# Designs tried in a protein design chat: VH-VL binders against Ras guanine nucleotide exchange factor D (gefD). Part 30

Target 1, 231 residues: Ras guanine nucleotide exchange factor D (gefD), of Dictyostelium discoideum (Social amoeba) (q8is19r433to663)
Amino acid sequence: GSNIIAQQITIIDNEMLMAIPPSQFLHKSFSKESKSPQFHDMVSKFNEWARWTSSEILSKEKLVERVVTLSFFIDLAKSCVELGNYNAANAIVGGLNHSSISRLKLTWERLSTKVTQDYDRLLSLFDLSMNYKNYRDEIKSTKAKIIPYLGLFPKDLIAIEEGNDNFTNNNLINTEKFRLLYQTIKKIQSYQQPLFTFKTSEPIKQYLKNISNGLSEEKDFHSISHKLEPR
Key: E = the ipSAE of ESMFold2; O = the ipSAE of ESMFold2 at other seeds; V2 = 0.75 times the mean of E and O plus 0.25 times the DockQ between their complexes.

## First folded at step 12 (VH-VL; framework fv_ontamalimab)

Design v05 (from u02 with heavy chain F59W; at its last look DockQ between E and O 0.91; V2 from the best seeds 0.82)
Fold by ESMFold2 at other seeds, look of step 12:
Structure v05 (fold): chain C 231 residues (1-231), chain A 118 residues (1-118), chain B 112 residues (1-112)
Amino acid sequence: as target 1 above (231 residues)
Amino acid sequence: QVQLVQSGAEVKKPGASVKVSCKASGYSFTRYGINWVRQAPGQGLEWMGWISTYSGNTWYAQKVQGRVTMTADTSTSTAYMDLRSLRSDDTAVYYCARDRWYYGMDVWGQGTTVTVSS
Amino acid sequence: DIVMTQTPLSLSVTPGQPASISCKSSQSLVYSDGNTYLYWYLQKPGQPPQLLIYKVSNRFSGVPDRFSGSGSGTDFTLKISRVEAEDVGIYYCMQETQLPYTFGQGTKVEIK
């Protein structure tokens, strides 16, 4: 079931999260890969989760298999949310929202009512409106261990850097700016906690670490999608 | 405090319609959908349907399909259940309940008694 | 539709004694994601239902540890290790494995 796969994804994502030193969030270091290699490893894996989702669905030539695969990824995103892995869940939802996937009318209309209900819930959670308000409210209200959507931290840190001067009008250090930066870094560090409850499945974990080897490239998604379901 | 507050009791004649409101507070209204569940006097619970407060999409139980319309107004954080062509066997307490996804229905309204009699 | 059958429909318990309620479904409640979507609700007299147990065995926040759920597939049990006066009411099992969601008939628990 998808809950077992979600556990292994979460182990992989948490290992990458744990490996990011706080220095990679300072001085806009995340803007350069050479200054933030662990941060960029996790961003790269996020994109790989999204591409994996789209590529697997597009690899199914038969409609019935494509419906099963689409259903599986919706269930997988839900399982990731249940485990507190919002990073992977958002990546998978991104893959489901890819234009080459969302256009597959024959596939989408054959989903069960439960799966369509769950997809609606995923869209509401990761809705972009009001700076991810639903997502931010979700993680603010939980006390459980989570893996947050990593992509929001550069946005938040840039907003603090660009919205505040380093010095006040009296040439004093602007301590409020540095307080805001510190609070954001402290928040990231609060998520860097070990996972104690998941059993590692080494064969599944190695498969997931190496999934990029077999994936179609995004440049090909459009043509594959049109062959599967012509407009 | 997460809270669902429902409109007051209604007395209706057969053939009329009723619209029950359910106002949410204490959370982001669009984050979680709303279930409607009814309970006839002395009877058990019967699920009527679910509405996404995000998309407005609805799922109805077959028994009430065609007579019920569920809506949500995001500007007032209020869900509505409109039941038309009322019959005497629609006499029940109608509950709204927050859809907490895999946790189930975690917050319930106080209930709205609808009595259908001539 | 999945039919949920509870037994007993009524139960009188001496205060401090255990209670056990059975719930059987007409089909397996195991979903393709590996979860079992079986829930327990309590409706106290004059009140709306309240959530006790989610996904077979997980106590909802604030639910005392004297409540426990167990079971698998089609056969589920709610146990109250030590019934207290505040536990009086009607207990319902409910499934969300498929739509429409369906409830058991209810089990009324009373204190003698």
Scores: ipSAE 0.772, ipTM 0.898, lowest interface PAE 1.1, mean pLDDT 91
Fold by ESMFold2, look of step 12:
Structure v05 (fold): chain C 231 residues (1-231), chain A 118 residues (1-118), chain B 112 residues (1-112)
Amino acid sequence: as target 1 above (231 residues)
Amino acid sequence: QVQLVQSGAEVKKPGASVKVSCKASGYSFTRYGINWVRQAPGQGLEWMGWISTYSGNTWYAQKVQGRVTMTADTSTSTAYMDLRSLRSDDTAVYYCARDRWYYGMDVWGQGTTVTVSS
Amino acid sequence: DIVMTQTPLSLSVTPGQPASISCKSSQSLVYSDGNTYLYWYLQKPGQPPQLLIYKVSNRFSGVPDRFSGSGSGTDFTLKISRVEAEDVGIYYCMQETQLPYTFGQGTKVEIK
């Protein structure tokens, strides 16, 4: 089931997380791919998880198969949350929220009530309101190993850099700015821990590493979606 | 610190309605949905339905379908269960319980006794 | 609806002795994601229910290690290795594999 796939996704995401040196989060290095290649590798994979989700659903011409596939990806996002992989879970939710997917009313209305409940719970967790309040509360209270949604760190680091002077009015180093940056970097580093409980499946892992092969281009999603469900 | 506090006991006649409130505190109200569970005197637990405090979406158990409305007011962090066309077999303690997703119902209100008697 | 059947319906146990409660479902509780959504709750006298075990065998936070859950498919067991006075109450199994959620009839546990 989806628990096995989620474990392999989490292994892949954690390998990328572990590979990011802290320098890529400093001096807005994450804004330039040449200065933050490992950070951008993980961002690129996040986008691949999202595109994979949308593409697989759109590839199912038969309604019954499309319902099964939609259900699987909702269950997969839930399984990722259960494993503490919020990065992949948010990516999959992003793929489910793509306008080409959300418009598939015939498909959505055939989901079981359990799957519909789970989707509402995922939307609640990753809701944008109040600066991702539900998500931020979730990861604050967690004591276990997690893989956080990386997309929020650039926002937070830019806010610290732009909202604080490097020097005080007395031309001294602004130690408050340094404390804020340090706290954020240390929080990221606290997530960079090995996984010890998952067994790799090399066939599944290789498939997941190479999912970009054969995926529909996002530019085609709307036309495919309209062909599947014209209204 | 997390708690659900329910409204007080109600005595009703058959055919009337009752609205039970469930005020949440100590957590983000929209993060977790609310289940409603009832327990007739000396009997076991019966799930009545749930509400997403995020979307307002609901699911109701068949036995009460058509007679129940569950709502949530995010501005007051309060969930409501309105049961209409009351019958004597609706006499029960009504609980609200926080939906902690795959963990189950982790926090329960104190219960609201509803007595339906002629 | 999935029917949940508990046995026994009541249990008298000497303090410090083990207790075992069986729960059987009318159909498999294994969901397509690989999980089994079987839960155990305890309702102590005069209190609302409290969560003990989630997904068959996982103890919820703060639940003593004398409580353990096991089982698969349709057959499940809650064991208390050494019953203490605070364990008195009614134990319910419950499933979330399928809506509506359904509870067993309850098992009353008493101290002799």
Scores: ipSAE 0.796, ipTM 0.910, lowest interface PAE 1.0, mean pLDDT 91
ESMFold2 (binder alone), look of step 12: mean pLDDT 94; pTM 0.959

Design v06 (from u02 with heavy chain Y103E; at its last look DockQ between E and O 0.95; V2 from the best seeds 0.86)
Fold by ESMFold2, look of step 12:
Structure v06 (fold): chain C 231 residues (1-231), chain A 118 residues (1-118), chain B 112 residues (1-112)
Amino acid sequence: as target 1 above (231 residues)
Amino acid sequence: QVQLVQSGAEVKKPGASVKVSCKASGYSFTRYGINWVRQAPGQGLEWMGWISTYSGNTFYAQKVQGRVTMTADTSTSTAYMDLRSLRSDDTAVYYCARDRWYEGMDVWGQGTTVTVSS
Amino acid sequence: DIVMTQTPLSLSVTPGQPASISCKSSQSLVYSDGNTYLYWYLQKPGQPPQLLIYKVSNRFSGVPDRFSGSGSGTDFTLKISRVEAEDVGIYYCMQETQLPYTFGQGTKVEIK
């Protein structure tokens, strides 16, 4: 079921999270791939999870198969949330929210009530309103392992860098700025914990690591979507 | 800290309507949906429906379909259940309960007694 | 609708002795994601229901470990290893595998 796939996704995401040294979050290094290669690997994989979601749904020409696939990805995002992998869950939700997917009215209308309910809960969790309030409240949970949505940290770090001078108006070191940076880095490091709870399935893991090789390109999604459901 | 506080008891005649409120506090109201569950005197629990406090989407039990409307007001963090065309077998205690997703209904209101008699 | 049937409907227990409540569903509660959405609630006298067990066997936060849930498919059990005076009330099983959500009839637990 979707729990097995979610476990392998979580292994992959955690390996990438563990590989990011703290220096890639300093001095806006994340703005340049050459200065933050491990950070960008994880961002790239986030985009692959999203594109995988959309591409798989669009690959199903028959309505019944498309409904099953849509249902699977909603269940997969839920399974990722249950495991504490909010990064992959948000990526999958992003793929489900792609305009080429959300327009598939015939497909969405055939979802079970349980799956429709779960998608509503996922949207509520990852709603961007109020500076991601629901998500930020969620990750304060006591789950044993959390893989956070990686893209939120650059936003927070830029706000600290741009909102504070390095020196006070008396030319002393602005220790509050550096305290804020330290607290953010320490928070990131608190998520960088080894994962021992899941057994690796090497065939599944290898498939998931190489999914981009077989996916439709995003530029083609709109055309494919309109062929599947012209209205 | 987290709590659901419901409106007071109601006495109604058959054919009337009742609207029960459920005010949430201590958490982000739009994060979790609300279930409504009722309990007739001396009887068990009966699920009536669910509302998303995020989107306003609803699902109702078939037994009350067409007579019930569930709403949510995010500005006051309050959910409502409006039951119309009341009959004597609608006499019950009505509970709201927070939908904690796969963990179930984790926080319940104190209940609202609705008595329908002629 | 999935019918949930509890047995017994009532039991009297000497404090410190074990208790066991059975719940049977009219169809499998296993969902396509691999989970089984079976829950247990306790309604103490004069109180609203409270969550004890979610997804068959997971104790909700703050629930003592004398409570345990087990079962699969259509057959489920709640066990209390040593019943205490505060455990008095009506126990309900409930399913969320499909809408509408449905409860068992309840099992009243009393102290002798």
Scores: ipSAE 0.841, ipTM 0.931, lowest interface PAE 0.7, mean pLDDT 91
Fold by ESMFold2 at other seeds, look of step 12:
Structure v06 (fold): chain C 231 residues (1-231), chain A 118 residues (1-118), chain B 112 residues (1-112)
Amino acid sequence: as target 1 above (231 residues)
Amino acid sequence: QVQLVQSGAEVKKPGASVKVSCKASGYSFTRYGINWVRQAPGQGLEWMGWISTYSGNTFYAQKVQGRVTMTADTSTSTAYMDLRSLRSDDTAVYYCARDRWYEGMDVWGQGTTVTVSS
Amino acid sequence: DIVMTQTPLSLSVTPGQPASISCKSSQSLVYSDGNTYLYWYLQKPGQPPQLLIYKVSNRFSGVPDRFSGSGSGTDFTLKISRVEAEDVGIYYCMQETQLPYTFGQGTKVEIK
């Protein structure tokens, strides 16, 4: 079921998270791919998870198959949340929220009540309002392993860098700024923990690493969506 | 401290309606949905329905479908359960409980006793 | 609807001795994601229910380790390794594998 796939996604995401040196979060290095290649590898994979979600649903011409696929990705996002992989879960939710997917009324109306309920819970968790308040409260949980939504760290680090001078009015080092930066980077490092609990399935892992090879391009999503369910 | 506080006891005649409130505090109200569960005197627990505090979406148990309306007011962090066309077998303690998703109902209100008698 | 059947309905236990409660569902509680959504609640006298065990065997935060859950498919068990006075009340199993959520009829546990 979807918990097996979620485990392999989490292995892949954790390998990328573990590979990011702290230097890629310093001096806004994450703003340039050449200065933050491992960070951008993980961002790129996030976008692949999202595109994979949308493309797989759009690839199902038959309504019944499309409903099964939509249900699977909702269950997959839930399984990722349960494992503490909020990065992949948010990516999958992003793919489900793509305008070309959300417009598929015939497909969405046929979801089971449990799947519909779970999708609502996912939207609540990753709601953008109040600076991701629900998500930020969620990651304070006692889960043993958390892979956080990576895209939120640049926002936080930029706010610290641009909201604080390096020196005070007395021309002394602004220790509060550097304390805030240190706390954020230490928090990132606290998530960089090895996984010991999931068995790797090499066939599934290789499939997931190479998913972009067969996906529809995002530029084509609108056209495909309208062919599937004309308004 | 996470808490659900319900409105006070109600005594109603058959055919009337009752609206029970459930005020949440100590957490982000829209993060978790609310279940409603009732318990007739000397009886077990009966799930009545669920409401998303995020979207307002609801699912009701078939036994109460058509007679119940569940709502949520995010501005006051309060969920409501409105039960209409009351019958004597609706006499029960009505609980709200926080939906912690796959972890179940982790926080319960104190209960609201509704007595339906002529 | 999934029917949840508990046995026994009542249980008198000498303090410090073990207790075991069975719960059987009318159909498998295994969901398509691979999880089993079976829960245990305790309702102490005059109190609302409180969560003990989620997804068969996971103790909720603050629940003593003398409580354990087990089982699979349709057959589930809650065990209390040494019953204490504070464990008195009615125990319910409950499923969330499909809507509507359903509870067992309850097992009253009391001290001899």
Scores: ipSAE 0.836, ipTM 0.929, lowest interface PAE 0.7, mean pLDDT 91
ESMFold2 (binder alone), look of step 12: mean pLDDT 94; pTM 0.960
ESMFold2, look of step 13: ipSAE 0.838; ipTM 0.929
ESMFold2 (binder alone), look of step 13: mean pLDDT 94; pTM 0.960
ESMFold2 at other seeds, look of step 13: ipSAE 0.830; ipTM 0.925

## First folded at step 13 (VH-VL; framework fv_ontamalimab)

Design w01 (from v06 with heavy chain G104A, light chain E96A; at its last look DockQ between E and O 0.92; V2 from the best seeds 0.82)
Fold by ESMFold2 at other seeds, look of step 13:
Structure w01 (fold): chain C 231 residues (1-231), chain A 118 residues (1-118), chain B 112 residues (1-112)
Amino acid sequence: as target 1 above (231 residues)
Amino acid sequence: QVQLVQSGAEVKKPGASVKVSCKASGYSFTRYGINWVRQAPGQGLEWMGWISTYSGNTFYAQKVQGRVTMTADTSTSTAYMDLRSLRSDDTAVYYCARDRWYEAMDVWGQGTTVTVSS
Amino acid sequence: DIVMTQTPLSLSVTPGQPASISCKSSQSLVYSDGNTYLYWYLQKPGQPPQLLIYKVSNRFSGVPDRFSGSGSGTDFTLKISRVEAEDVGIYYCMQATQLPYTFGQGTKVEIK
């Protein structure tokens, strides 16, 4: 079921999260892959989760199989949220929101009401309005171990670095800027905790690590989508 | 403090309509949907439907399909349930409840008594 | 629609004694995501329902540990290890595995 796959995705994402040294979040290092290779590994995997989602749905020529696959990925994103893996959940939602997927009316209308309801809940969680307010409120109120959506940390860190001078008008170190940076790094590190509750399935984990090798390229998605459901 | 506060009691004649309001406070209104549940006098609980406060998408129980409209106004953080063509067996207490996803209906309004009598 | 059947429909319990309520569904409540969407609510006299147990066995915040839920598939149980005066009311099971959500008939718990 989707919970088993979500557990393996979460193991993979947590391993990448734990591997990121704090230096990769300093001095805008995350903008250069050579200065932030572990950060970029996790970003790359985020994009793989999204592409995997879209590609698997588009690979199903038969409507019934496509509906089952769409339903599975919605349930998978839900299972990721339940496990606290907001990073993978957001990636999967991104793949579901891809224009080549969202246009598949025949497929979407055949979802069960429960799956449709769950997708709406996922969209509300990851809604970008008001600077991801729903997501930010969710992670503040969550007590359990989480894997946050990493894409927001660069934006927050850039705002701190560019909104604050290193020195005051009196040529003293601006301690408030460095306090803000330290608090943000400490928050990131608070998420870097081991997972002791999931058993690794090595066959599933290796499959998930290698999903890119067989996937359609994003540039092909539109033409495949049109052939599946012409307009 | 998370709260759902509903509009006051209503007395209606058969064939009329009623619109019950449910104002949310203490949380991001668009984060969680709203369920509507009713309870006829001396009877159990009956789910009527669900509305997404994010998209406005709705699902209704078959028994009330065609007679009910649920809406949400994000600017006032208020959900509404409009039940038309009222019958005497629609006499009930109507509850709104926050949809907390895997915790289901975690916070409930105080209830709105609707009496349909000729 | 999934039919939820509770037994007994009424219980009279001496304070401090245990109580047990059964809930059976007309079909499995296990969903393909691995979750079982079975819930327990208490409606105290003159009040709206309040959540006690979510997803079979998880106590909601603030619910005393004398309440426990168990079961699988189609058969579920709510137990109160020592009934107290504040536990009086009607207990409902509910399923959210599919729409429409459906409730059991309720079990009225009274002090004897």
Scores: ipSAE 0.782, ipTM 0.899, lowest interface PAE 1.0, mean pLDDT 91
Fold by ESMFold2, look of step 13:
Structure w01 (fold): chain C 231 residues (1-231), chain A 118 residues (1-118), chain B 112 residues (1-112)
Amino acid sequence: as target 1 above (231 residues)
Amino acid sequence: QVQLVQSGAEVKKPGASVKVSCKASGYSFTRYGINWVRQAPGQGLEWMGWISTYSGNTFYAQKVQGRVTMTADTSTSTAYMDLRSLRSDDTAVYYCARDRWYEAMDVWGQGTTVTVSS
Amino acid sequence: DIVMTQTPLSLSVTPGQPASISCKSSQSLVYSDGNTYLYWYLQKPGQPPQLLIYKVSNRFSGVPDRFSGSGSGTDFTLKISRVEAEDVGIYYCMQATQLPYTFGQGTKVEIK
């Protein structure tokens, strides 16, 4: 079921998270791939999870198969959340929200009520409003090992850097700025912990590491989507 | 801490409508949906429906389909259940309950007694 | 709709003795994500229902260790290892594997 795939996705994401040196979050290093290669590897995989989701759904010419595939990816995102992998869950939700997917009304209306509920729950979790309030509340309250949504750290660090001067009006060091930066870096480091609960499946892991092979290009998604369900 | 506070008891005639409110506090209202469950006197629990406080999507039990409307007002953190064309067998205590995903209905309101009498 | 059948419907227990409540579903409660959405609720006299057990065997926060859930597929059990006076009320199993959510008939537990 989807929990087995979610476990392997989580192993892959955690390996990438563990590999990011903290220095890649300093001095806006994350803005340049040459200064933050491990960070960008994980961002690239995030985008790959999203593209995989959209591409697999669009690859199903028959409505019944497309509904099954859509349902699987909703369950997969749910399983990722259950395992504490918010990064992959948000990526999959992003793929489900792609305009080429969200427009597939015939497919969406055929979902079971349970799957539809789960999708609503995923959307509410990753809602952007109030600076991702629902997501931030979720991860703040958990003590379990998680893999956070990586994309929020650059946003938070940029906001600290641009919202605070290095020096006060009196040419004194702005210690509050540096305290905020330090706390954000320490929070990132607190997530960089090994997994102890999941056994690796090498066949599944290799498949997931190489999913970009054979995926449709995003530029083709809208054309494929209109062929499947004309407006 | 987390609370669901419902509106007070209602007495209605057959054919009338009732609108029960459920005000949430102590959590982000749009994070979790709301279930409505009723219990006729001396009877068990009957699920009536669910509303997403995020999207406004609803699912209703077939027995009340067509007579019930569930809504949510995010500005006041309040869910509503409007039951129309009341019948005597709608006499019950109506509960709202938070949809906490894997934990299902984890927090319940105090209940609202609706009495339908001629 | 999934029909949930509880047995017994009433149970008189001497304090300190174990109690067991059975819940059977008309179809498997195993969902395609690998989870089994079977729940136990207690409704104490004059109170709304309260969650005891979620997803078969997980105790909800603050629920005493004397409560345990077990089972699989269509056959589920709630056990109270040592019944206390505060445990009186009506126990309901509930499934959330599919909508509509459905409850068992309830099992009234009282002290003998």
Scores: ipSAE 0.779, ipTM 0.896, lowest interface PAE 1.1, mean pLDDT 91
ESMFold2 (binder alone), look of step 13: mean pLDDT 93; pTM 0.951

